# Ledger of designs, part 1: VH-VL binders against q8ve95

Scores and structures below are computed, not measured.

Target 1, 218 residues: q8ve95
Amino acid sequence: MWPPSGAVRNLALVLARSQRARTCSGVERVSYTQGQSPEPRTREYFYYVDHQGQLFLDDSKMKNFITCFKDLQFLVTFFSRLRPNHSGRYEASFPFLSLCGRERNFLRCEDRPVVFTHLLASDSESPRLSYCGGGEALAIPFEPARLLPLAANGRLYHPAPERAGGVGLVRSALAFELSACFEYGPSSPTVPSHVHWQGRRIALTMDLAPLLPAAPPP
Structure headers, positions and changes below count from the first letter of each chain, unless a header shows other numbers; antibody chains aren't numbered by Kabat.
ipSAE, averaged over its two directions, is called F for ESMFold2-Fast, E for ESMFold2 and O for OpenDDE. V2 adds 0.75 times the mean of E and O to 0.25 times the DockQ between the complexes of E and O.
[cut] stands for letters that were removed.

## First folded at step 1 (VH-VL)

Design Ca11 (framework fv_cosibelimab)
Fold by ESMFold2-Fast, scan of step 1:
Structure Ca11 (fold): chain C 218 residues (1-218), chain A 118 residues (1-118), chain B 112 residues (1-112)
Amino acid sequence: as target 1 above (218 residues)
Amino acid sequence: EVQLVQSGAEVKKPGSSVKVSCKASGGTFSSYAISWVRQAPGQGLEWMGVIIPIFGTANYAQKFQGRVTITADESTSTAYMELSSLRSEDTAVYYCAREGYSYGFDYWGQGTLVTVSS
Amino acid sequence: NFMLTQPHSVSESPGKTVTISCTRSSGSIASNYVQWYQQRPGSAPTTVIYEDNQRPSGVPDRFSGSIDSSSNSASLTISGLKTEDEADYYCQSYDSSNHYVVFGGGTKLTVL
């Protein structure tokens, strides 16, 4: 049986968090106008983050490298203030909200609101993963033992800030680099047991598994 | 089988430096990180730092930064820990330990007693 | 940074079961693996449990490890206590934020 008996000990806590993870998808669509003002001094904007960590205006017709937001300060401010949407507005379609001064910035995501884009590592600094184009300012400690390759969708996941759901997606290019470090046991050619990182052979905890859906999205 | 064999006991004066060696058996040396852990008389285990021989990179606990240096010589399968500016509080048994588990140790050296006294 | 807290000492009679706790001060105990080391007087530490609950070859099945997320603690349980189990026991985990190995303060087990 999988997960192994040791992993089952935390199931109750991680299942509670998996409810939040599922609501991150923003499955239905609603009507809005970008910059709408439902009350004096308030402006509402609607955003989308894709599986590569690129941020777009939600109603943007084209979503590619040319049309995504690239301003570092804006991205840092946006994602640093990201929280679950408990505003009573658009919660089903935009599960996250970033409050930036007078603006309510609603966010829906293709997979996770946090998408890791770069490994920041040097011989003088502990390795960190940067997310959503925010560079050094949007980076957290890299925890190779907690990498989760998810068989259901072929994607790689890593811990993320709790305020943004606790688990983040590793973008495809970075996931490909990190997957070269995986070791597969004789019991499973498709599910790695260990990761080799900086000369260390590290067993994978698989502790993020309950936070993510068992089946691929429909 | 894997063994970590450390150099013998040392008696040093305050202000001097000590260099302790840790020789690993066989061809597993480069594949594993080696940590240094010390234990003062009657006290607990204190982590000092680690060397990753395959990359030649080391990381040190903040308390020892600036006065500890951990190195490795892959040709002799030997790790070294050098501690400078010795004080009486540095009197301890110093262990090398191999990271064979997830940031945890599978094999330990026998320990090297370093006594700092005038 | 976090600390691992163990009781300073524990005592129990031969043949009984003893449990030694290791509580993490911040962050989840389940975020990183926990190892347990036994250190007999005059000897280097040896591993009795690795990766939460695994036993190295040669370690008797009387030794077991567990994690309890509710108390944010790891535990080492030794059943059928023998006099040779008298030793100091250390838990150890890893702090991913600074890449430091973290040891508990150690527990002296006395078998009376």
Scores: ipSAE 0.000, ipTM 0.442, lowest interface PAE 17.9, mean pLDDT 83

Design Ca17 (framework fv_cosibelimab)
Fold by ESMFold2-Fast, scan of step 1:
Structure Ca17 (fold): chain C 218 residues (1-218), chain A 119 residues (1-119), chain B 112 residues (1-112)
Amino acid sequence: as target 1 above (218 residues)
Amino acid sequence: EVQLVQSGAEVKKPGSSVKVSCKASGGTFSSYAISWVRQAPGQGLEWMGVIIPIFGTANYAQKFQGRVTITADESTSTAYMELSSLRSEDTAVYYCAREYYDSSGFDYWGQGTLVTVSS
Amino acid sequence: NFMLTQPHSVSESPGKTVTISCTRSSGSIASNYVQWYQQRPGSAPTTVIYEDNQRPSGVPDRFSGSIDSSSNSASLTISGLKTEDEADYYCQSYDSSNHYVVFGGGTKLTVL
């Protein structure tokens, strides 16, 4: 049910209790130089992840040299080491940090640092969601009961690793496919109550709602 | 304090493979990149490739792509360079070198391993 | 995909100053750090200059490095030349587009 502009996406009832709106990561402007060395044996790089889960150098989306450096292995290492930025450096502009050896890799995101791009599902395996282009190496169990359609932005969310904020964005194309599985009750035509998955009728918990808008990382 | 100690000299036949080790002591092994550089007799330094153990990622010079594999074992603080399909022109001293954290330069070098390829 | 060009050899008398150049064939020499390594016969290379002009601890201040954007080159200068400075010297930079380390061809310094 995620058709083009003009479609109805109303989750206001669920979001009415939201305390704080999350500032959109990626609108802040700060001064840095890619590869800067604030102290010996340290290199700092600045990255941006978009709503499709693509990783870019923050100041240049045209020159993505990460792909030149075995990007799949780099993406796996980068996102597996991602955690909230409590370094005392660039925290407001880059809320996440991946420490990769001699490199401090600062990350800001358009929506969430984890963006689910593919559903890995087959008759022989438990379903998993893959994120940020990492394939099977960056995948977590699919929990349909915990899917959260968000009325404020018309987007779909799913649990993500706690170190990376605990909630991830479902990329729009995948969200459109998954939204076809939602069931709406007659008393609540704009807020889904259940999701139909693999022959099961699963009640939505809506437990991710308090994380969106997200509180600052701990 | 920091030392890179390489395995001993090897004599190999054409078409075979060689695997040279480089054991690091002192400092944090996983925080450094390890490059492999060779030098044929009387010739200059030639970069072969690098491994960044913390990334699990290796990169190779185009000339060696498909023939060289660089790996690391963090539990033993040891990097390895394996070169396959050996030819006589692969006869050289092979060095491992620890890469500076912020400039891609080298601060410590192994003592070198002579690999001789002859029938 | 660039080359670093050094003179094949240079010679000078003890006590004098010698300069070894390292010229980048394409792209700016200032785009990436330049290091200099000293190698004596039978020995592994050792670093004498890193990050264009910095000296490792233990390297005498007679060794200095510089960058000249007008000639697109880096230079290693050794003053108060001593017989123990006789060695091969290599410059080295980095190509950030392909993540390749690039070495110069080396310069043999003879002190006579």
Scores: ipSAE 0.005, ipTM 0.446, lowest interface PAE 11.7, mean pLDDT 81

Design Cb08 (framework fv_cosibelimab)
Fold by ESMFold2-Fast, scan of step 1:
Parts: C-alpha cells; structure tokens; sequence
Structure Cb08 (fold): chain C 218 residues (1-218), chain A 117 residues (1-117), chain B 112 residues (1-112)
C-alpha cells in the first residue's frame, strides 16, 4: 500500500518547499497538483528520474542528494510497477506510469527510466546490474555482449525490462568502468567490436541500436 | 508534540572522540531531518551537519568533513553525532534540532562538551 | 560557500521598532529561504520567522521578516519592542552549492 511512500513523499515536499528556485523563469509546463484526486479514492503524483538514476518529485526546485528518494522499499515498489503510460492522462509529458493501489505515479525521465548504477558481482553468483537505487531487488542479469556504446551521444546502454522500454542507460561513472573492458577493431577506432569480461572475449551484438533514436540508418 | 532529549555533559582529552545522542519522542521519527549545531562559549551558532533518517543519508559542513559522523537508529528514534580528533576549540554546547516546515522548530536542550588536557 | 553578515549589536527603547539585517556575501539572497531564530541566555534557540516572512504559531505579529534583493539582504523587524525581546537573533539560509545550512554571526538586541 502507500502509507510508507506517502511519508517519504511528504518529507520530500517539505524539503522542496525549504528552497527557492534560483531563478524564476516561468517556463510553460503541463498543469497538475501533487496528490490531485480526479476521481474518488484516486491520487496522482508526478516524478522525474535523472541521468544518474535518482528519483525526484517533479516539482522539486532543487534536485540533489538531499531531495532524491533513497528509501529502498519505495524505490523497489515504484520501479517494479513501472510501465508505459497508456492511461489517456499526461501521456505526452510523462511517458511512464507506476501504479500502487489507487495511486497513479507518473514519471518523466532525462534519458531512460531505467538507469543502471551498480554492478553486483560476486564469486558465487552471475553478475547483475542494479538500477535506480533499488539494490539487489532492482537488478537484472548483466549481459556484456549486449552493451551498446552510442556514438551519437557518447553514452552506454544495456538491456532493461521490456515494461520500461527494453533499454536502460548506464550511468557515467559505471560506464567509464565498463569502457575499460572494450576492444576496438582495425576498421573503427571509436566503435568497439568486443568486450573483455571475466577472462572471455565477447563480440558485441549491437542489437539494442534500433531501440534508440541515434541508431545509424540501415 | 515532538521533543528532543540529549545525553549529558562530557569532558574529553585532546585527540579523543565524543558521541552525543539525541532521542526523539512524539511524531514520526522518519518524517523530518535532524541537524547538529554547536555554539562555543560566548560565540554564535555553527551548523555541523544533517541526517535524514527516512532516506538514510547525511551531509556535513566542510569544516567538519572527516571528523564528524551523524547517524540515526529508527528503532530507538535516536540520532547520534560523533566528533573525532578533539581539540580545545571544540569546547562548545552541541544541539540537535529538527528541521521541518517552519525551519528548525524543535531543539534539544544542548550537551556541553569540554575538551581539556 | 557564502557568509551571512549581521550587525553585532542593536539597542532600542521599549515601544519602538528595531530592524536587524542579514546580508549574503555571494549569490542572491533570493536563491533560498531565510529563517530567524531567537536565543535567550541559557536556552536553545526558537524560531521567530521562517520562509522569509512567515510566523510560527505563538509568535506575536510584532515580529516580521522581509527580503531586499537590491541590498542582497534579509531583515527581521520587531515593532512595539518589549523587554522580553532582549535576546540574540540569528538569521539562517540554505547553501545549495554545499547542500547545507549557514547561520549569520548573530545580533545581540538590548532593550533599554
């Protein structure tokens, strides 16, 4: 249910209210009120996830480590229920939706709604990538062959749950670590052909390219 | 409604560490933040850091980075401030304060820490 | 990263109005809310103003806060001054760059 997420949300609203916008520009955006109730027993909330996988209330004036959500249970519930927004409400501005009971949680993102933050690797288990601060509970198998370095923006991508678009961003710090494992072929100094992982030389499939707008034309 | 009660006065030697507690009663412990603020005798208020119990995060003033650690135990509704490598200039009254909608609206009674050889 | 500068002391007679300034050394005073605290000897501080100009329940309307962008400062004004108002007053604001709070140096108010 939502009592724990409600408490976390109330704290975030208090923190957001303590800080003025640095410059009031009055930029146009869609109209909503956090917690609005368009019909009985239904409440709507609006969120934003940045390129580091940090989740914020969309209304937060300052988006930093103080105002981002870090509660594990809330993050796991939120991202586990994330799906494309086909509700007929706010679809253009908030392309993803997480449902929790009678609560509709709309999400917009800087890049992808799934942002991988940590590699979970141990001697006893297959490696997994964790996303959006959810630790072990928001982790999927690491598939090094399917890593996609995108030349157009210099970012690294990896498969993500289909319900959240099928492709996720690897945050910059983690992407930098993983980039050390790339091997470049003789025909291209800027596009890797293989990744070296755990003693194996693995060919990159590049199969995620069609899912991203900067994919090269066929 | 919310009250903050701090541990008692401490006398410490230079180079040692001190850990002050701040026990909250009333309200929901996880619904607010707790800052630590000190005041040397006859001097002004100086912010040391904040802990956000619900998020499990802490941040510190640059002056105290590496020397101060602020923690919280939600099961006992208690926040702690540990200051290491104590010097005579660390002699001060240390306050915990709840930050909520109206600023720092609830303060502990203060804990005098005296650092002398 | 910035300092908040207050006068060291101010004094005024009962019934008059006094104003205490709080000037931000870098960045705009409009960037973050300003709070004001009252501290009597031997006591912990109490909030008299929050969010620039709001009063907590129980604080008399004689206390008011304001912001002056042109001088990059906040002010606490106490009208109808009473002997019980004698205390140290501190302004406070948030430093977004360092993600922490900054206090002014404090002002000792004497009611003569």
Amino acid sequence: as target 1 above (218 residues)
Amino acid sequence: EVQLVQSGAEVKKPGSSVKVSCKASGGTFSSYTISWVRQAPGQGLEWMGVIIPYFGTANYAQKFQGRVTITADESTSTAYMELSSLRSEDTAVYYCARYYESGMDVWGQGTLVTVSS
Amino acid sequence: NFMLTQPHSVSESPGKTVTISCTRSSGSIDSNYVQWYQQRPGSAPTTVIYEDNQRPSGVPDRFSGSIDSSSNSASLTISGLKTEDEADYYCQSYDSSNEGWVFGGGTKLTVL
Scores: ipSAE 0.000, ipTM 0.436, lowest interface PAE 12.1, mean pLDDT 82

Design Ra06 (framework fv_reozalimab_arm2)
Fold by ESMFold2-Fast, scan of step 1:
Structure Ra06 (fold): chain C 218 residues (1-218), chain A 117 residues (1-117), chain B 110 residues (1-110)
Amino acid sequence: as target 1 above (218 residues)
Amino acid sequence: QVQLVQSGAEVKKPGSSVKVSCKASGGTFSSYAISWVRQAPGQGLEWMGGIIPIFGTANYAQKFQGRVTITADKSTSTAYMELSSLRSEDTAVYYCARDRYEGFDYWGQGTTVTVSS
Amino acid sequence: QSVLTQPPSASGTPGQRVTISCSGSSSNIGSNTVNWYQQLPGTAPKLLIYSNNQRPSGVPDRFSGSKSGTSASLAISGLQSEDEADYYCAAWDDSLSGYVFGGGIKLTVL
């Protein structure tokens, strides 16, 4: 199994610290050094989560299955502590912050900070959606009536913890499986009206729509 | 079932230090924060600090800066809170609690620390 | 003094609805979720509400929470004698980089 999360992050930091500080495309807007210490005992780290729910150091040169964080305990800790970034630091570029003691872990995301990766279902338990590789520890009740297919970008959304914006992205593979259950009405062939789940025909509430922008993110 | 079991009551003299333990069972010790909260007699709850065992780093409330040290031993699933330079106003019940998700979902039974000469 | 403000006491009779307030600022309640804790005499606190309005398993549905701006409320419907306890609100404070509690309210069931 993987070494403790501290060793995993140290290995990633050794690779990342050799890179130039991350900057925004075109014009340099944001500059940082991984592990920087703006005040005694405080350390700042910068992260990115993609549309598959994979977590990376933001300045990682390659972002793929090999370079993403896989340590379950680290992922559970990181995402359990995630909150909006109101620190006064890097808010425009990193809208979320995971506070782990004196470590400020800034996060930016491709779509949403919560990305659902697996449906956890068993004969004895109510179904739950797991996010960002956290398994059972990062799982919330599956609410099929509250699934939101967004026509503007072709993506599927589901409720998420309020601290992380209240809405999460359903990753493509899982969204494909869940979308097979949708029913489309004759008045709107591109937007489903119902979902068929475990023998029930369930009306979609569309209550998550106000939490997402009318236009797709840039 | 998650359970936090704390060490027994302590009576200390002013100027000494006290170290309280909190042993966790029935859950993921390393991934969630263990926080320490105290309550003076007849008073409210006061957060002292916490530690996330997988990082090995602790965060302290400013009021206790320089006097409190929170540590964790992952091999025994035990967190510790050491408070130094004790004063009579440090007389309180000290609780450990697991910070999981968005609240302190499990609490230890409390450890009474009495500071008197 | 407490960072979050709660009334010091409240009372009710069995069957009544009681509402407990909690006031903060933009750095705590305004930016973060609110938790509520119940403390029975001589016992450790118990998590009653998390994430503003969510109940842990085992907490009756007569307990509910809400948040608006920099304030939060705990409502107890169908008040029962066993509800006589101290109640605390709590939230993370971005400016202090730590958890803050309300001063607590002593609820008496008459």
Scores: ipSAE 0.006, ipTM 0.538, lowest interface PAE 11.1, mean pLDDT 83

Design Ra12 (framework fv_reozalimab_arm2)
Fold by ESMFold2-Fast, scan of step 1:
Structure Ra12 (fold): chain C 218 residues (1-218), chain A 118 residues (1-118), chain B 110 residues (1-110)
Amino acid sequence: as target 1 above (218 residues)
Amino acid sequence: QVQLVQSGAEVKKPGSSVKVSCKASGGTFSSYAISWVRQAPGQGLEWMGGIIPIFGTANYAQKFQGRVTITADKSTSTAYMELSSLRSEDTAVYYCARDLGWEYFDYWGQGTTVTVSS
Amino acid sequence: QSVLTQPPSASGTPGQRVTISCSGSSSNIGSNTVNWYQQLPGTAPKLLIYSNNQRPSGVPDRFSGSKSGTSASLAISGLQSEDEADYYCAAWDDSLSGYVFGGGIKLTVL
């Protein structure tokens, strides 16, 4: 299914505006036009994913629930093909790239390109974390021992596919639910030592810490 | 084998909107773009824009910026073109066409006549 | 007004060869492939030629296309009464980021 008609209309208007005007995006000044064609039969689009795992056209003025992409098939295709951007184009401002046929879909992110939105748990299946609205098609095994609460920003992280940086952000609502399971040691009231999950007391490994915080971009 | 079937003729008043549908059969709907091309009476062909159904992102001709919206529903293999703020000059036959890699249109719908009259 | 330039009309007799021209610029024909469409009276356009000179299945070899620089041509050999139609050239335009059509040519078979 495609996104609700209201979201599609808003995205279409933003894209039409961008095709006329030259735009600048990212921390650095970068010029592009949505749908630009640097060579025949190739189209380039520019996207942004926020800390809630919502995907937007990069030049959307308002980034809210109405303007984000919601189509499951599109999200699965986009994020399944996501790789580090080694194209020689826009690498500094858009560190990830999703190649869909002859469309180059450049992505920048508020925190991580992978943002976990749902815990998928059932009696018949091992628990999995789903990311970026992709349901079961964009899910990986839930590893409670590898949860990393980062003191520097108050956010929660979990392993993610290596192709997308190896670490993903846990969306705030889900992080709040999972944080209820944390246990703090007597000498460290602000940093949890264990997580209680499914009747087990599991020690946190903190092995994702070297991956965060990332060095500032060149 | 591939067939595109469009919705029926419309008569609209100036300032209103029209939404034309294009249902695809006999091919891989999501693997190709669907473009919309119009033809005013006695005039030539004019590209309005297109969409690749799996991506949901549409490209529009600059002339129609802000007035046209192209959408697709993969579950029904149907593409839609909505044109707002209709003027008498929008009276035309509107065609959908399957677009191979933004290079050419290999199959065309039968056309939908839209008449804008006061 | 159209971005690609075609003559408004042409005519021929059965059996003759007719050539239809299409002129553009470096941003369209000069950089991209040209395709051609036939529109019979009262019908939707039909693809005749794609990628400058390729024929879809079902299009007779009497139809051929060529491209040189910023111009393209459609040639119809052994002209038949059924060929009486409007013919359009088309190409992607890099500067407009969109498809552009010629104004169309009305071919009359006398």
Scores: ipSAE 0.000, ipTM 0.410, lowest interface PAE 16.9, mean pLDDT 81

Design Ra18 (framework fv_reozalimab_arm2)
Fold by ESMFold2-Fast, scan of step 1:
Structure Ra18 (fold): chain C 218 residues (1-218), chain A 119 residues (1-119), chain B 110 residues (1-110)
Amino acid sequence: as target 1 above (218 residues)
Amino acid sequence: QVQLVQSGAEVKKPGSSVKVSCKASGGTFSSYAISWVRQAPGQGLEWMGGIIPIFGTANYAQKFQGRVTITADKSTSTAYMELSSLRSEDTAVYYCARDRGYEWLFDYWGQGTTVTVSS
Amino acid sequence: QSVLTQPPSASGTPGQRVTISCSGSSSNIGSNTVNWYQQLPGTAPKLLIYSNNQRPSGVPDRFSGSKSGTSASLAISGLQSEDEADYYCAAWDDSLSGYVFGGGIKLTVL
């Protein structure tokens, strides 16, 4: 039998190293006007994605299920073109940018720009995780061994496209479902060591921890 | 509270197929996996496969792969096991069992369904 | 066919301690936890021990489990007539990607 206390010690070391990762949320108050045109035929828009993977206009006064973007084609186009913001404009406040023709779509996020919302799985298909309301078009292979439960904030993370930071948040409802597959050691009820998936007992790698910034203090 | 109720006994001819049901109650279906285990007369237990209903994913034992299909209907909290190309050697009691997933253990069992394959 | 090896039978007298063995390999017992199931005549199996040595609610502390290397053991202390049953060990097998049972042992209380 493996020693559960060893896993807790290793997780602590991995979490300490993750404090260097850059967050995607902007902290600076900036001035902009939605649809502003700094150059002929260029339009700039500003967006926010929450911990549920819902996309909003950044200046929206209400951010709830009614006001979030739900258009599938728009969400697919927006998130598939998402890149780190190296434009020289609003980089500190909006660390990601989606270019749609001559539109610059700046994004900031509550946690990560990619938020996994659904597991797409069937007997005939390899399982995939879908993010940010994009359905089949915004889905990547599910890698259960690389799931990272982060003790500091109680959240679950999974690999995401490198262009969007390499790590995505698993929204709380989906994280609850996936938690049914975790195995905990007898001396560590809060730090899982394995995940049971499709009849297999898979050791968690914890390799995503260095990519995450330090969790906010409680 | 927690119970698994299986369909009744079946008598089948060689070459046919059989589909056994397992209805879960007491909150078992959405938070756990369901496995199927059979036992031939006077013989031991044999795991056939299992399904995690909330994900719709099934896993099969190598020996039964290609002949067994395990499915789940979340709306009725019912799991199914279908075995095709029946042989006399498939005569057995078929059990469904709740599988926690975390520890791959069968903490609650159905009452069993007797399947007899005879000409 | 059984992947895990158990003796076909064992016997004891009331009050005695009986030990039931289960032998496997590195791909099953050597790498994964062992569970034990009790099957009374004419009934469905019942989980008796899980995770090598843990008891579900309702299982008397007379039953205990242990694991060493690629082998596991079930111990029944203070043997009672109602303990007469078939006992199965079980574990996940990494090489087969499946759950495997021992052949079962018939315990007779004399």
Scores: ipSAE 0.000, ipTM 0.412, lowest interface PAE 19.3, mean pLDDT 81

Design Ra24 (framework fv_reozalimab_arm2)
Fold by ESMFold2-Fast, scan of step 1:
Structure Ra24 (fold): chain C 218 residues (1-218), chain A 120 residues (1-120), chain B 110 residues (1-110)
Amino acid sequence: as target 1 above (218 residues)
Amino acid sequence: QVQLVQSGAEVKKPGSSVKVSCKASGGTFSSYAISWVRQAPGQGLEWMGGIIPIFGTANYAQKFQGRVTITADKSTSTAYMELSSLRSEDTAVYYCAREGWEYYYGMDVWGQGTTVTVSS
Amino acid sequence: QSVLTQPPSASGTPGQRVTISCSGSSSNIGSNTVNWYQQLPGTAPKLLIYSNNQRPSGVPDRFSGSKSGTSASLAISGLQSEDEADYYCAAWDDSLSGYVFGGGIKLTVL
């Protein structure tokens, strides 16, 4: 597969050369230099994914549609290799890690590292949810029974690859579309009991609830 | 094994433009950065700019900004450097060079060079 | 003119150790890694050292690099006649947002 390449490393090196210290907003301050080499032939880069599933260099001053990574092959490679950060390095501030050879790509996230952006459905194929702008290459089966609307933050969640924490955020625009399919019981007008999908009335399992924090995100 | 093969020598008149090509063969093109470096007769190496084909982004040295355009065609694995408003001082050998992950973006593979002469 | 400063020439005799200097500033060598390139007469440059002190495959271990503060050096031990070439240091420059080369040094093996 297409690895995170010289293009990403050149961009990260340019940013590292322009700035010495970095800080993570909303967490304790972490010091790093983009492209730093703690040992020979090892490079470390630091990334951030927002609630829209947009990926940024962590030290980018502006995080908007213009400055996010949009290259399909890079996004596919990055998120396909994502795993929990058990490296002993930056674990508290960057809970996930995408590895490419000796390149360590540390990731922190606004909510979840996997953010579903599109529903992929056709007459010939089972429906799938695509995440983080990766199109059909970053898609998993859509499991409507396992959708979790979380009352504490008003957000919608869906199963995600286990390597990326097992639960992903459904981006707000997609969540709004999917929430139109929810059925609410008379005793609980704010918590849905069922989802209506492809002519079926499906009971929500709520099995993802234990995987999410009870307290609101910071 | 990766090779960079450049277009042939050019003789150009002052005020014209030149477009030099650099074709990558044997290996991945898009994920490598391609830099352009020139060398005037008896002089040292001078970086003009580079492109990252996978992202389509180009960067230029200040001295050449506004006169140089670096592009890439991923379908043909070819990078281009176009220099406009040519002067006699632009007479030089123009090299393309790749920056790859194998040696942390040192320029590890170089083209053979293209001689551009600006005269008459 | 070059942004990184190298002496224009150096010489040595076979078997000796020669050191080639490269001086910069905080915006280039002081903040970024240094690469070294060897250019034999009539040929394109060749990557000799990357990331301050690392050798590409095929470069003999008698070539070594180092960096301290805003200066870098290339050391050639056991000097051989085939080492006669021009040597260039290079680094990214933060203030110029581009790569800069030293002026090059012509090494003569006497």
Scores: ipSAE 0.000, ipTM 0.425, lowest interface PAE 18.2, mean pLDDT 82

Design Ra30 (framework fv_reozalimab_arm2)
Fold by ESMFold2-Fast, scan of step 1:
Structure Ra30 (fold): chain C 218 residues (1-218), chain A 121 residues (1-121), chain B 110 residues (1-110)
Amino acid sequence: as target 1 above (218 residues)
Amino acid sequence: QVQLVQSGAEVKKPGSSVKVSCKASGGTFSSYAISWVRQAPGQGLEWMGGIIPIFGTANYAQKFQGRVTITADKSTSTAYMELSSLRSEDTAVYYCARGYDFWSGYEFDYWGQGTTVTVSS
Amino acid sequence: QSVLTQPPSASGTPGQRVTISCSGSSSNIGSNTVNWYQQLPGTAPKLLIYSNNQRPSGVPDRFSGSKSGTSASLAISGLQSEDEADYYCAAWDDSLSGYVFGGGIKLTVL
């Protein structure tokens, strides 16, 4: 059985008492117990990140701003250590893994494990995109030429750290602002050809297209 | 491999405060709970509280609420326990202990050597 | 008084099996896993059993734990002279939001 710790126990109890606002994202139910120990000195925990970049315990009944993890240092450590799950365990259901000591933190996501939430002004030439609530510590250079609007789902994508899949989702409010800068070709294609950014007309590379849809095999 | 090394013995007067350190080496500091457990001469073990450095949160046993402060410095991998308004009954050996894992936090797999705190006038 | 109740003392002879009890309530042992610690004279405690019945690396298989309802037991088979020590059970307590120890038991090897 899952042994509680003080702070985590209280959070888990709050989450367990909340009603589930949304159903599962379509992944078949897998069997686990939060904090399970499959071998001595190993603990396994299971998480979910939504399309807003909010992190939850996977078995939370309600997933909203109140119930998501907000601790900056925890988010930075979790997402900085995130890697593809090649552990041989839960790979189909939890495609990413964040290792911390003897703890395996399995992650599944609504779309991508990296979700960009804010554009940060670092200097006027190279602003940065921050992801998953990690502020400046979880930020990468903004590369407007590499933005990818995906026609199939109406979502916007941007490069992300290779360790976390190489492509991240831009959350809807930020995507709406950035997409206003797109220019479509004179042949009226369904795909934009350029983005207008900081007074420049920049050609889109579309180099992220082969990575989408990016769901790993079951 | 993993070691917890505590600061040396202290002799304090009633009404003063004491701050004991616990330096961790050989393992992941920030992700494991560091707790403080004391033992008065000839008595049993008593949990005082703990901190999970990555969360930045500390929890305290009700008995010590308001008198104990537990902090952690991730850059030096050191946890601290400060006990104020010292009384003679605070004379004890104070241990730091690392929790077994990030989430459970309170199954103590590694212990410091202990710090003797004597409170006398 | 300790939240978890242990007998104050127990004894055995080399080679015998000794069982040490620990009694709690629904808010601690009844809802959470039990840990056991061994304390040799003049030393810090050592984790002997975690998660009711699991042994850390380096703990001999002579030591075993069990839990039933609101009670737990530590069994020591093939008792050895070096097993003479204080033994503590411990668990998280939901109502106190804290980790609690038993009063400890002094095991003597006769």
Scores: ipSAE 0.000, ipTM 0.449, lowest interface PAE 14.1, mean pLDDT 81

